# Designs tried in a protein design chat: VHH binders against Uncharacterized isomerase mll1393. Part 3

Target 1, 302 residues: Uncharacterized isomerase mll1393, of Mesorhizobium japonicum (q98kn6)
Amino acid sequence: MQTRNYLLYDVFTTERLAGNPLAVVLDCKGLDTIAMQAIAREFNLSETVFVLPPDNPKHKNRIRIFTPDYEMPFAGHPTVGSAIALAELAGESGAGIFVLEENIGPVRCAVSRHDGAAFAEFDLAKLPEPLQLEADPQAIGAALGLAPHEIGFENHRVAFWSAGVPYVTIPVANLEAAGRIRLDNQAWSELAPRKSEWAFASPYVYCRETVNHESAFHVRMIVPGTPSYEDPATGSAAAAFAGAIMHFDAPTDGISQLWIEQGLEMGRPSRIRLELTVQGGKLASARIGGHAVKVADGKLFI

## First folded at step 4 (VHH)

Design z1 (from e1 with Y52S Y107S; framework vhh_7b18_3)
Fold by ESMFold2-Fast, scan of step 4:
Structure z1 (fold): chain B 302 residues (1-302), chain A 121 residues (1-121)
Amino acid sequence: as target 1 above (302 residues)
Amino acid sequence: QVQLVETGGGLVQPGGSLRLSCAASGFTFSSYWMGWARQVPGKGLEWVSYISSGGSTEYQDSVKGRFTISRDNAKSTVYLQMNSLKPEDTAVYYCAKDRGIVGATYSFDYWGQGTQVTVSS
């Protein structure tokens, strides 16, 4: 019987039993793909990370990311969580910049402290771009169980954005409207754009009213399917949402930092920091960041 | 359809300079990281330089201080200014588009046809 040490982190949170949970399995050299997939299914978390030696000795580590069903080339909360976990394991809390080798390629991470807690962030490889959306905004609202007057606020309109993964960004009137959404998957499938041959783009519902006074926006992200499910904190959606913020809010030149609260309706309160660098009225660069906190450690007998 | 077209290669003496250009089309150029990679005859592909959508740059150690990457978003063009060229810089140079996956860098999904750079006396 061989053993592997693992860590359990909650990501996009400073508090345990909140955020998006992540298992980080250590010392995975010699563990094959079939075993990694089986372990990820055993944890049954949205994603599980396996830590390997880096191919380039100047890099921190290689990581592989698995859902219970398949391996991913990249994911945001595993990257943030792994960066913090590896920095803390090495005794480098508040450490600077390092590179994680992921299947998609090297990912540069900056690990620091924010409000006295471990924080990691990464630069967007792609800035958000607008996509064509042909669906009637009233039909979009109806698919979420909302009346027409509950869709939109100020000048914000339903839109379609991608920063690598496409999302339908849906402004709703207030917290009450956001709290009442229920995705009708059949109705959604009839009007929503596709993100791949086998999947429809997810709705990213947002409003200006927030539960936490430090948040700029309150959001929910629902993955369509049978059944559909809600994600507690979605970095790729926050990146796409930067496009909607630029288009509708037109932030002034300089650096803006926005906190996005997510996961509250499903009992996993989470916070994602979106940093926008605006030059000449245009988005020059952006970062996704967040906190993570260790919940547990243990051993796998495999 | 994504297209990347490199120009500016040629024969140059050691210590000389060349400027490569890459004209891009078929995607929102200003939103993507762009890069240059090279392939020395008989060897594998080697990354040379990367430039973010916002203009921050990264270089392979062997070319740092000699090569400068830049971009012109209005012209959808990325450039590689190569100074103090050495015989070991002889290679086919490829313009590359980053895949655009959030957080991932140094990951190319499209390359141009390449342009030959020969550094010889």
Scores: ipSAE 0.014, ipTM 0.510, lowest interface PAE 8.2, mean pLDDT 89

Design z2 (from e1 with S31K Y107D; framework vhh_7b18_3)
Fold by ESMFold2-Fast, scan of step 4:
Structure z2 (fold): chain B 302 residues (1-302), chain A 121 residues (1-121)
Amino acid sequence: as target 1 above (302 residues)
Amino acid sequence: QVQLVETGGGLVQPGGSLRLSCAASGFTFSKYWMGWARQVPGKGLEWVSYIYSGGSTEYQDSVKGRFTISRDNAKSTVYLQMNSLKPEDTAVYYCAKDRGIVGATYDFDYWGQGTQVTVSS
């Protein structure tokens, strides 16, 4: 009887059937939390967005973000994908700045065109902070199926960073090593730091060697669990990774933009743009951005 | 202290042109997005144009093709070139500095005093 229109977008990509998929459910005024959670479980995507009227009429919309199992206060690819989707619905996909109200607070999004495709970016709510990692780096490598000589490159070392969501950042020697990683969840759970009382921090594996020469880094992100699963493009991890870049690469004062490629090993090639603004050798601000493309639309009968 | 000072407004006939300037001080101008917004009497504020720190630009559909935003980082100044002006463009135009932060309150954090643009015959 009740119907809601929805859109399906692939985020952090200009190509359909790549990137990180996102369902955007429109006109959700009148849906309660239980219904939203059930719909997110039905889509069974990493995240589903529900669009609501804004609390502040000067803002674009309020959005709520759900995994199949719980609501999130904020997530990167839902923010990028929703910004592009809502700009396209308004007939203003070429340009604009607007605010999406999320549970974390208002999130300012800029929508533009980059290389002829829709692009959105947002400033990080929290800059990356280092966290103490007590695990042996060799044991971390072994939990990924790698030998000690395959962990690290240049001066990069295993580290632990958070820009709201914590990640163990793990440099690996090259693309070949990155391609061979397999998470031993039992081993990981015995040595990894916690993300929360019920969950362990995810490994974010990166190397300097890339498939696309325009990329600065090649990465993979695996969510530990039974079963574990690989995410095709993770904005929150790219945000945390800005800390590792600042610490190990020490970029010069000014503005740096770099592209991170992810999801290639799992057939969902994705690209995230990280922008770093450095002042006096310190990270003053950072942005996450990317493309998104619509792949489908439909109706929910609920 | 952050200051934004607009100049260049005035009275112009339909089809005419005006160039607005905004002199900024009190912050590292080159690192922030800058924008122009306008308020028609009796209506809310509407965004007109934005220029990113790197120089990329965005426009509201109603002004696309007619208005051009630009910046001069050496002079800490942002400009709005307005061509083919229409009576509907009559408004107070405000220069705005972007906060550059995502969090509980992130929006334009500073505004100029505004400059009046009147398009009439």
Scores: ipSAE 0.000, ipTM 0.115, lowest interface PAE 18.6, mean pLDDT 86

